VH-VL binders against UPF0305 protein MTH_811. Designs and how they scored, part 2

Target 1, 155 residues: UPF0305 protein MTH_811, of Methanothermobacter thermautotrophicus (o26902)
Amino acid sequence: MKGSDALIMALRNMAATLGVYDLMEVRVFLERSCRFVQERYRAIYVDAYMSMVVDSVLDLKAGFSGTPEMDDARYSLRDALKRLDEINAPTIVGLTVLYRTYVKGEPLHPPGTPFPGGFEVEKKDGVHYCPVKDKQSDNPEALCDICIARQSPLP

## First folded at step 4 (VH-VL; framework fv_firastotug)

Design s18 (from f11 with heavy chain S106D)
Fold by ESMFold2-Fast, scan of step 4:
Structure s18 (fold): chain C 155 residues (1-155), chain A 123 residues (1-123), chain B 108 residues (1-108)
Amino acid sequence: as target 1 above (155 residues)
Amino acid sequence: EVQLVESGGGLVQPGGSLRLSCAASGYSISSGYYWSWIRQAPGKGLEWLARIYHSGSTYYSTSLKSRLTISRDNSKNTLYLQLNSLRAEDTAVYYCARHPSYYYDDSGLFDYWGQGTLVTVSS
Amino acid sequence: DIQLTQSPSSLSASVGDRVTITCRASQSVSSSYLAWYQQKPGKAPKLLIYGASSRATGIPSRFSGSGSGTDFTLTISSLQPEDFATYYCQQYGSSPLTFGQGTKVEIK
């Protein structure tokens, strides 16, 4: 079996254990974590992230039929698994990170996710850009180093 | 509610060592937050000293790295700062502070501060 | 490192006055990554403004922040007795985290 097939099977097994309660727990945590963000931005940010999580879980439960984009990821799967283990990531977080990065080839925050100052995650000419990726370079626990997105060239 | 309480400050002779503690209550330090130590000399401004992440990774101000060690004990829900080779210039109030979250780019803010503990280095 | 310089270093004002404090960065900082803190004698700093212009929970509407790039401003529209304190700007757009030298607001 190829590594990509093994990964998809593992993610499908993870997804099979998840239900509505797990999704609600993630939403509660995100809302609490964003309490210093102005309500307008917070609501949009939380909703965008939850949509990504829901879509990831449902795709895997339905038996995702697309072609994995593992070769597009800059961060190795081995290193990603090590980092998720080091930060004791919840199953649902680990699932979404691995699925988005190594199966879908998409950023952890969907395009259109807004950040204060008028910036947002965007896709230009086949490349995903995030306005806050480089800010997280000081944080070894940030999942930005696993993420496929590149730092936005705009200040 | 969230509270941070520093202890361990006091009078130390030059060249001595001291260990500061920061006890957290109302939340677990193993819940994905980072912790920093910041100091303030009498009548002066704020100076960031060190930060520890959940993974145990540590970061220090360049000028003080050789004399400081930041650590934590998850079982005691406590953060520590070890000060070595103390000089008169290290006289300051030392604060521990929490960063709210890394999930939405708020990791550089300090949302909860302890009351501070005074370290006096003199003969 | 990004150095933050506040002006003035101190000012004297009366209750009811409009107070303006400026923070200038040695390098460009995103407007979303600048915070302001208030510190009263013998107390820990208290977060007032984050993201250059967003007021923290429980902070009175007389406090406002503005600015982008290298120039940021904290304004107190009508100074109250409890506002006599030292104010600090802080950037969190780049490591290491840095603070301005502080601005002391004293009673005239």
Scores: ipSAE 0.013, ipTM 0.591, lowest interface PAE 8.7, mean pLDDT 80

Design s19 (from f11 with heavy chain S107E)
Fold by ESMFold2-Fast, scan of step 4:
Structure s19 (fold): chain C 155 residues (1-155), chain A 123 residues (1-123), chain B 108 residues (1-108)
Amino acid sequence: as target 1 above (155 residues)
Amino acid sequence: EVQLVESGGGLVQPGGSLRLSCAASGYSISSGYYWSWIRQAPGKGLEWLARIYHSGSTYYSTSLKSRLTISRDNSKNTLYLQLNSLRAEDTAVYYCARHPSYYYDSEGLFDYWGQGTLVTVSS
Amino acid sequence: DIQLTQSPSSLSASVGDRVTITCRASQSVSSSYLAWYQQKPGKAPKLLIYGASSRATGIPSRFSGSGSGTDFTLTISSLQPEDFATYYCQQYGSSPLTFGQGTKVEIK
């Protein structure tokens, strides 16, 4: 089987095991992880991320039949799997990361996700930009290397 | 609840070395939070010394980089600070503190602090 | 390094007073990268405000923060007996992490 087809099938099988309680666990995790995100951004950030996770799971459960996008991440799929294992990522997080990066070709934070300083994740001329990618380079738990987004040109 | 307990303080001689420990409870340091050491000289403000990431990557105060080593032992759930070539100016209360580790750029905040341990550098 | 200068270094106030403490940075600091801590004698600092204006969990509403660029302010709208302490600002927008020199709030 072609690698991308094998990945899609694996992700579909993972999604089939997930239910509403797994989504609730991700929300609890995100709210806990984001408790020091400035309060004006926290709810918007969490809700935006949850919408993306829900959409990913539902798309895979519905038997995704679209054309996979080209992987634009700097991390190879092999390295991404190793990273997810090293940080003991929850199944639904791993599924979402792999689906967005290697199947959809979309950033881990959807376009429009706000960040301090008035910046947000955006798409320009077919390229996704994130304002915090370089700032997370020192965070060993960050999955930015697996994300297709490029650092926004900040002032 | 997260608790941090420093130890290793006391009276030390000028020119010697300082080795402090910070034992964490209520949470595992292998969970990926960042940790720092901060000191406060008597009657003075707070001075950040060093930070260590889950991966083992370290960052140091520019003025003290050559004299500091921050490290951790995941099996003992303990953070360490080694300071060499002790001077009277190193007399201070030394704190360990936790940074929340998030994908969003909020690193650098201190959400839990230890009780502090007093180090006096004197003859 | 970004140096933080607090003003005043000390102030005397009565219960019920409105207290304002300022923190000025030597270089521009985004409003998202400044925090305020409270320290009582013999105790470790406690986080009050992060991101210049966001109150930490469990912190009373009388504490508020504001500011951007190089000028930041911590306000206590109605001083309580337990608020007599030293307050520190801290920037976390660039390495090394730096703190202000502190502002001591004393009983009048």
Scores: ipSAE 0.011, ipTM 0.567, lowest interface PAE 9.4, mean pLDDT 79

Design s20 (from f11 with heavy chain S107Y)
Fold by ESMFold2-Fast, scan of step 4:
Structure s20 (fold): chain C 155 residues (1-155), chain A 123 residues (1-123), chain B 108 residues (1-108)
Amino acid sequence: as target 1 above (155 residues)
Amino acid sequence: EVQLVESGGGLVQPGGSLRLSCAASGYSISSGYYWSWIRQAPGKGLEWLARIYHSGSTYYSTSLKSRLTISRDNSKNTLYLQLNSLRAEDTAVYYCARHPSYYYDSYGLFDYWGQGTLVTVSS
Amino acid sequence: DIQLTQSPSSLSASVGDRVTITCRASQSVSSSYLAWYQQKPGKAPKLLIYGASSRATGIPSRFSGSGSGTDFTLTISSLQPEDFATYYCQQYGSSPLTFGQGTKVEIK
């Protein structure tokens, strides 16, 4: 795509087709996917992720009033689209990934998202850090390789 | 309902090779789940053999990696395991099993198992 | 590789008994990524506990798990007839995935 305008237009057109039922389907998918996550983290993780998805969709439906911050990504937009297709990502998931990564410059898990072991996603000096990125490096189904966040130093 | 059915077991000659199949139903293996092969020798414990991810990336037991190949055919919704240079010690029930999802701390768990297929290596 | 050692290797118990099975790891299991499975004769294993202490859906409350680091325990508070089986611990904190050798719970 040429510049941020073409990408935003495509994302807005995708968002226009999405409704409450699509959001409910994502929540059901996340809850099912997290059924083996320790109980105390499960609800917090699901709610944080859903808030991020909802905010992305609503921002695009409202016409996106912010300033685009397209970052240099490990993946080009074309490669990211191929990656999403390879894992059969739902449209709403693909929209959220592309919007946060290439328009907002924000990680797929919002800052403050807690993970087992006392770790959380954090931002320091303009850089986002995630405690689980390297744990997913050998998992090609994870979207962490597209995400802008870098691996947090482990204690 | 998710169902896994193994096949390809039976009597095999020492020094030969085996190729096992695991047919999945109730979901598509291309939908983003992980898969493993696990074996159990008669009267003994469980031994993890190999894991394959949605993209085709593979990981193997350190002791068996030179003799194992895990693969899949998305069009047939089927997983495969090939083991070469068979020994009597490879006699076991072989299971395929699914990992639950994309979530990082669950990728090593097994939520659905097949019934197993018996492989006997004997001359 | 992380080696898991279960104790005891076998035990005899009666219905109503409290059963305790221990799993010891040769190295620390990160984030308590340890699971317990039940296997009945001629059947595939069934997931009981994950994350050291969380019960899988549909697993009775008499099953409980605890522990962290290198020492983990599975407890059955009041053994039922359907609980006579072999139990395995499994770590998923690092590759390769490894299982304990199993603990057979037999009827007395």
Scores: ipSAE 0.012, ipTM 0.572, lowest interface PAE 8.9, mean pLDDT 79

Design s21 (from f11 with heavy chain L109Y)
Fold by ESMFold2-Fast, scan of step 4:
Structure s21 (fold): chain C 155 residues (1-155), chain A 123 residues (1-123), chain B 108 residues (1-108)
Amino acid sequence: as target 1 above (155 residues)
Amino acid sequence: EVQLVESGGGLVQPGGSLRLSCAASGYSISSGYYWSWIRQAPGKGLEWLARIYHSGSTYYSTSLKSRLTISRDNSKNTLYLQLNSLRAEDTAVYYCARHPSYYYDSSGYFDYWGQGTLVTVSS
Amino acid sequence: DIQLTQSPSSLSASVGDRVTITCRASQSVSSSYLAWYQQKPGKAPKLLIYGASSRATGIPSRFSGSGSGTDFTLTISSLQPEDFATYYCQQYGSSPLTFGQGTKVEIK
């Protein structure tokens, strides 16, 4: 528990430094990252992701007291921190990734997030599935290796 | 505007090596994009050869991996391709091309291409 | 490796015609990660479509893409003089990246 307590304390300290400017920076980053995605998917993706980021920041600022769902069988926390540093992730992106993955046990793309081809992030039998996880395995810019979601079966 | 300019092509001998350059302008290769080399033999289709990410990670086609080296020089904003043990079948126009590095959708299509440089392998 | 087969290999058409080109994959393409390119003689390829159906910036609305799984189509709704070219599909659903053999659209 010492490790999980240290993580929560660090995330709460990060959240305390964040304001409206940081949220606007995340929106700009997301809109730039998906600027060539079809409008239908881009709008839904950005809005869902922003809601998730806001919820994460507010939970931490309010003094989250739940039980962490640490997953040390996945990407280790140390490797995740190194990964975020390698891509120069903004503080608020790093906070969101670490909070969802190591505290909440939720995927980085919320359930219902649509992707081209008519697929979406789904939760079935307690397991989260993402249609693009394996596609991103060789992409050093992607954070999918930190994410708890598993690859969706192909039709 | 984004421009990619290949150089280093020409006539090379079988068994020799080639070293191609791709000079980028209008953006920085260290800004989070990644790049590939693609070739096209005369009258034939396109063949992907290798890619490099802004972080320096490299990936190669399985059939050519032992003969290829992709590299970059961030200070010159330039990419390189080295191909060794040249064969007649390596005769092709060689292109460098950029991949958008987008979190949501993209890592494998090419949004900007260079003009290409012709490499002819013959005695 | 995923092999892409285009049909037809060549076709002859007139200005104003509707042209359809098919790309068939030997295995399902993950997430519909398929792109289409246009190449004119002596020029580099130009991106038209990515993600099977998303039109690239600046590409005319007469170009459209559709399909999923193993079967994909590029459609030109009303062929213009500048559209006579060779067209290639490319998958990026798995490594290595692969291209179709090309479809040449010639003037009738």
Scores: ipSAE 0.000, ipTM 0.528, lowest interface PAE 12.0, mean pLDDT 78

Design s26 (from f11 with heavy chain H99G)
Fold by ESMFold2-Fast, scan of step 4:
Structure s26 (fold): chain C 155 residues (1-155), chain A 123 residues (1-123), chain B 108 residues (1-108)
Amino acid sequence: as target 1 above (155 residues)
Amino acid sequence: EVQLVESGGGLVQPGGSLRLSCAASGYSISSGYYWSWIRQAPGKGLEWLARIYHSGSTYYSTSLKSRLTISRDNSKNTLYLQLNSLRAEDTAVYYCARGPSYYYDSSGLFDYWGQGTLVTVSS
Amino acid sequence: DIQLTQSPSSLSASVGDRVTITCRASQSVSSSYLAWYQQKPGKAPKLLIYGASSRATGIPSRFSGSGSGTDFTLTISSLQPEDFATYYCQQYGSSPLTFGQGTKVEIK
């Protein structure tokens, strides 16, 4: 079995254990975590993230039939699994991170996710950019080093 | 609802060490967030010292990292700060404070603070 | 490191006055990640404003923040007796976290 096939099967098995209460818990967690996100962006940010989570879970529950991409994230898959375990990431968070990074080749925050100052996550010339990646460089709970996005040029 | 109470301050000798405690109530320090120590010298501004995340990961001020240790005891819901090789310029009120979870837009904010404990390093 | 300089260092004001405090950064603060705290004598600081302009929960509407880049302002539109305190700005756009030196607002 290809490594990507084994990963997809593991993620599908993980997704099969998830239900509506898991999704509700993630939304509550995000709303609490984002209480200091500027009001203009808070609801849009939470909704964008939840849409990504829901889409990931539903795609895996449906059996995923697309073509996997493997990106050049800082950590290998094995190291990423250890990292998620170290921060005690909820199952649904671990699933979305692994699926987005190692299967889809997409950033943890979807393109169009807004940030203060009028910046947003964007894809330009095949590369994903995030305006806050460098800000999180010293935060050991941040998963930016696993994420495929590069730091956006900022003023 | 979250309350933080620092203790362990007082008059200490130059060259000695201090060990401060921060007792948290109303929230479990192992359940989330990050926790920091911040100090304020008399008549001066605030200086961030160290933080520990609910996962146990630690980060220190570069200027003080050789003299600082931040730790926790989950069973006592208590944070600790140890500062060695004390100097007169370490005289300050020491606060513990909670930061919101790891999310980018709130990273580095402090939403709950303790009352502070005064440390005086005398000659 | 980003250095934050507040102006004035102190001011005297009367109840009902409009008070303006400025915080200037030595480098641009990304995405307006700047906060304001209020500290009363013998007490810990309290978060007032985050993201340069957003009021924290429970903070009266007379407090407002503005600015971007290197120039930020905290305004108290009509000073109340409970507002006599020291105010600090803090940037959280880059490591290390840094605070301004403080502005003391005292009774005229």
Scores: ipSAE 0.080, ipTM 0.645, lowest interface PAE 6.2, mean pLDDT 81

Design s27 (from f11 with light chain G51D)
Fold by ESMFold2-Fast, scan of step 4:
Structure s27 (fold): chain C 155 residues (1-155), chain A 123 residues (1-123), chain B 108 residues (1-108)
Amino acid sequence: as target 1 above (155 residues)
Amino acid sequence: EVQLVESGGGLVQPGGSLRLSCAASGYSISSGYYWSWIRQAPGKGLEWLARIYHSGSTYYSTSLKSRLTISRDNSKNTLYLQLNSLRAEDTAVYYCARHPSYYYDSSGLFDYWGQGTLVTVSS
Amino acid sequence: DIQLTQSPSSLSASVGDRVTITCRASQSVSSSYLAWYQQKPGKAPKLLIYDASSRATGIPSRFSGSGSGTDFTLTISSLQPEDFATYYCQQYGSSPLTFGQGTKVEIK
């Protein structure tokens, strides 16, 4: 079996185990973790992230098939799997990260996700940019290293 | 209101073990924030010891990793620190402290601290 | 590990004085992830400044921070009686988290 076929099969199997309780836990976590995010950005950020997670789970439950690609992420798939295991990532988080990065080739925060100062995740000339990637370098649980997005050239 | 109250300090003999508790109130420790233990020897500066994340992942000071265990009990809303093979150099006030957010803000800030509990390692 | 060195280790000042404390890092602190804390005797530290120059909620405007890379400063304009304390810098640009040795601000 090709590695891409094995990955997609594993992600489908993960998605099959996920239910409403898992989605509720992610939302509660996001709402709590965003308490210091400015009010005008918090609801948009949480909703955008939850929509992305839900879409990933539902797409996999529907039997997505495709060719994984990995252009800008720092980790190979092998290293990413090791990383997720090392931090004991919840199944729904691991599924979302692997699906977005290695199957879809999309950033962990969707384009248009807003951040303070009027910055947002955006795509220019085929490259995804995130305004906060470098700010997470001090966080050992951050998954930005697996994400395809590049740091935005901020002022 | 968030409060953190440390307990378990006092006089401990060299070579013994230290088990500290940090009881959180006004906030659930299971709700996606991160928690650290920090100590301060008398007349000295602050030293970060260990962090536990909502996922259960733990990180330790390199110099103390072999002697430290950080844990939590979500049902009791309490954090714990176990330190083994105590030495005179472990004499310090021990604080538990909360990180505000890892997901959007920098994860290294401490927004709430306990009052501290004094541990004296002496015969 | 990034070592933080504060200067001076102690200083004596009068109410109304301008006080400047420096914090120098052994390596560049990424994204200016540097905080300042105030600690009074018998109390836990209190966050004053984060991201090198952002004042925490409820902190008076007389406290200001500046700097980037390896050199950072905390300034207290017009020192008040309640400001006599020990001040610590802390970096969170890399693991492990590290603190400076502290600067004690004493009354003259």
Scores: ipSAE 0.000, ipTM 0.501, lowest interface PAE 11.4, mean pLDDT 77

Design s3 (from f11 with heavy chain D105F)
Fold by ESMFold2-Fast, scan of step 4:
Structure s3 (fold): chain C 155 residues (1-155), chain A 123 residues (1-123), chain B 108 residues (1-108)
Amino acid sequence: as target 1 above (155 residues)
Amino acid sequence: EVQLVESGGGLVQPGGSLRLSCAASGYSISSGYYWSWIRQAPGKGLEWLARIYHSGSTYYSTSLKSRLTISRDNSKNTLYLQLNSLRAEDTAVYYCARHPSYYYFSSGLFDYWGQGTLVTVSS
Amino acid sequence: DIQLTQSPSSLSASVGDRVTITCRASQSVSSSYLAWYQQKPGKAPKLLIYGASSRATGIPSRFSGSGSGTDFTLTISSLQPEDFATYYCQQYGSSPLTFGQGTKVEIK
C-alpha cells in the first residue's frame, strides 16, 4: 500500500522482537559513545535518550495507529536507512530514529535535552529547535540531518 | 580493544610520492567512527592534515589539500594517506587517529592514536 | 581558522611543584570544545582533559583544566617524574581542528 503504512508495519514487527536485553545493549552503546562527554551532560543525555527509546518501543508494541508525518524530514527514508547502516546502529536505535522522524515527526533529542554551553532542545509554537544542528552540517554520521528539529536562533 | 598501526613511511626524494597505510583492529572503520591523519615535524607541534568520515566524505587542511588524498578500504579495514609532490618541509612523523562516535560534543577529540610512521624527504 | 597560543613554550620544574600552562585562542572557544594532550618523547599524544575541565579515564587527579572564552589553563598540582612531556591544547568547536604549539615540561 502506502510507503508510510509499510514502514509502520515493519517497525511494529521489529519492535515485537525486542526485549529487555536489547534495551540494555542500547544503554551500553550510548555510554560508550558518550564516554568523552562532560560528566554533567553525559548522565542526563543518556537517560533522556533511553527514555525516548523505551517510549518508542513500547508505543510500537502497543500498536500505534497515529498519522505519519514524513514531509518534515530533511532526508529521504532511503538516505536515512543508508546512514543507519553505515554507522552499524543497533536495530533498536534504528527503529527509534525511523519512528520518531518518519512516523511521529518528533526530534531525535527530546525537548529539554541539554547540550554543552547551556542550551537545550525546545519546542516553540509547534516547531522543534536544536542548538547544535548547524554545527553538525560537517558530520554526515551525526544523524541530525535526518532530524525534524531546526537550528535554534541564538543571541 | 582498538589498535591502529601505520606503515609505509621511509626516505623519499623531493618531488616524490608515498602512500601511507593505517590498519585498524578491534573495530570496523565502517561502524560510525571517523579518522584523521596528523603529522609532527621533528621537534615541532601537531598539525591536522585530513579527515575521512565512514560515509566517505573527506576534509583537508587548506594549505595541503592539493598534495594529499585520504581514502579507505572497508574490506581491509585500512585507511590511506597519499602524499604527492613531497618537499623537505613534509619530513614528519605521520599519525592516524580515531575520533569517537557520531556524538557532536566528542567528535573532534582523538581517542586512539597509532604509533606513527616517519617520512623523511631528503636528497 | 582558530589559532591557539600556549605559554610558556617551555619550563623547568622540580618534582612536587605546581605547574601551570596557559592556552589562548584567537577567537572565543566554548569550554565544551577544548582539550589537552600529553606527549612523551617518542610516543603518540594521549588525551588528558576534554571539555576544558573533564579528566579522561585513568588520568591522575593532579591534572586539572579550567577556563572559558579565549583563556584556558592546564594545572599539574604536584609534578611527578613521569610528567616529563610536552603538553598541547586543542580546540574542536570548529573546523579545521587546531592545536597549540606545545609546552615542554622539563623535570630538574
Scores: ipSAE 0.124, ipTM 0.653, lowest interface PAE 5.4, mean pLDDT 80

Design s30 (from f11 with light chain S30D)
Fold by ESMFold2-Fast, scan of step 4:
Structure s30 (fold): chain C 155 residues (1-155), chain A 123 residues (1-123), chain B 108 residues (1-108)
Amino acid sequence: as target 1 above (155 residues)
Amino acid sequence: EVQLVESGGGLVQPGGSLRLSCAASGYSISSGYYWSWIRQAPGKGLEWLARIYHSGSTYYSTSLKSRLTISRDNSKNTLYLQLNSLRAEDTAVYYCARHPSYYYDSSGLFDYWGQGTLVTVSS
Amino acid sequence: DIQLTQSPSSLSASVGDRVTITCRASQSVDSSYLAWYQQKPGKAPKLLIYGASSRATGIPSRFSGSGSGTDFTLTISSLQPEDFATYYCQQYGSSPLTFGQGTKVEIK
């Protein structure tokens, strides 16, 4: 079995064990993380992230049949697994991160996710850009290193 | 509720060193992204000194970097600040404070503070 | 380093007064990264406002923040006896984290 097929099978098996209570856990995690986010961004950000998580879990439960996109991963799978363990990430968060980065080749925050200052995640010429990736450079627990998105061009 | 209690202050001689402790309760310091030390000289404003991340990565104010060491002991749920080569200008109340974790736009806020411990540097 | 300068450094006010405190930054600060703290004598600072205008949990509605760029304002619409304190602005959009010098609100 190719490595990507083995990963997809492992993620499908994990997704099969997830239910409503696991989604509640990830919402609690997000609410805690966004406690001091300005109200105008909080609801949109949380909803966008929850929608992405739900879509990832449902896609895996349905037996994902697409073609894996693995050309933009900047972090090795081994190092990603180590990092998720170090920060004690909830299982559903780890599943989502691994699925989007190593299977879908999509950013952790979908295109259109808004950030303070009027910026958002965007896709341009086949490349995903995030306005806050470099802002997280001094945060060793940030998952940006596992994300395929690149820092938005200097304005 | 989150509580932070500083200790280790008192009278210190110029040229000496101090080691302050910040005991956390109501939460685990190993579960947060980062924590800071801030000081306040009598009658003056707040000055950020240092922060430490869960990973152990440390960041310091440029003017004090050579004299400061921030550290933690997860098993004791305690943060530490070591300041060397003490000067009269280091006389201040020293606070430890928590940063809200996990979201970039809150990463520099201080949502809980300790009560502070007074350090007096005098001969 | 971004320097924050508060105005006035001190003021005298009476209960019921509207109090306005200004914070000016030496460089532009995204409003999402500006906070205000209250400090009472002998106590640690308390977070009042984050993101220039959002009140922290439990903070009375008489406290409000506004501003963008280099000019930010904290307003107390009807001063109460417990509001006599020193107020500090803080930016958290750039390292190192910096505070204003403080504004002391004294009883008249």
Scores: ipSAE 0.059, ipTM 0.641, lowest interface PAE 6.3, mean pLDDT 81

Design s31 (from f11 with light chain S30Y)
Fold by ESMFold2-Fast, scan of step 4:
Structure s31 (fold): chain C 155 residues (1-155), chain A 123 residues (1-123), chain B 108 residues (1-108)
Amino acid sequence: as target 1 above (155 residues)
Amino acid sequence: EVQLVESGGGLVQPGGSLRLSCAASGYSISSGYYWSWIRQAPGKGLEWLARIYHSGSTYYSTSLKSRLTISRDNSKNTLYLQLNSLRAEDTAVYYCARHPSYYYDSSGLFDYWGQGTLVTVSS
Amino acid sequence: DIQLTQSPSSLSASVGDRVTITCRASQSVYSSYLAWYQQKPGKAPKLLIYGASSRATGIPSRFSGSGSGTDFTLTISSLQPEDFATYYCQQYGSSPLTFGQGTKVEIK
């Protein structure tokens, strides 16, 4: 089988083991990680990320039948897996990142996700842009380098 | 409760080397947090020196990069700073400090600090 | 590197006074990623304000921050005995992380 078929099967098998407790753990982790995000953006940021995680898990549990979009990935799948291992990413986070990047071809934060300073994730002419991708370039724990979004032209 | 305790300071001669330790308790240095070393010369301001992520990736102050090595030992839950080619201007209190999260908008903040350890470089 | 200059370098004040400290950046600080720390003699710094205007958990409401771009201000609305300390601004909008030189608030 092609590597993309093996990937979707592995992700579906991982999703089958995940439940409400795993989702709660991710929310608690995100809320702690975002506790110094400006208060007016914190809940929106966390909720947007959680919606993306929930949608990914539920879509995989339902047996998504799409074709993986490997061409838009900045990292090879091998490098992405190594990256997730290096940062000790929880299974549900790794699943979400791999699914969104290599199966859906979508950014980790949906278009319209607001960030401090009045900026937001945008989609223009088929390309996703994030205002903070370059701000995370020196952070090895950030998943921005796996994400398909590009740095916004006017940061 | 998060606690950071520095050690390894003292009197060292110019041209020598030193290795500082920062023992963490109340959380694991290998899970979701970053650590920096920051120094403060007597009566002067704060200067950021180096940062290490839980993954082991390191970043340094441009002016000191060639003389610094930041490292960690996950089994001891301890951060280290090695400083080489010591000069009188390296005399300072050295602090280790935690960054609160990996998110860009808070990854540069310091939410917990150790008590500091004094390094005196004198002939 | 973004250089931060605080003014004044020191000030004398009495309990109950309103204290204002300014921090000026050599370049615009991205998204107002500027923090303020309090350092008491012989102690490590303590985070007071982040994102230019948000108080850290447990910080009294008399502390407030404001500003954007290159000009930022920390205000203590009614100085208390425990507030005599040195205050530092810090930008985290770009690497390397940099601090101001500090402002010492001492008893008049």
Scores: ipSAE 0.012, ipTM 0.630, lowest interface PAE 8.1, mean pLDDT 81

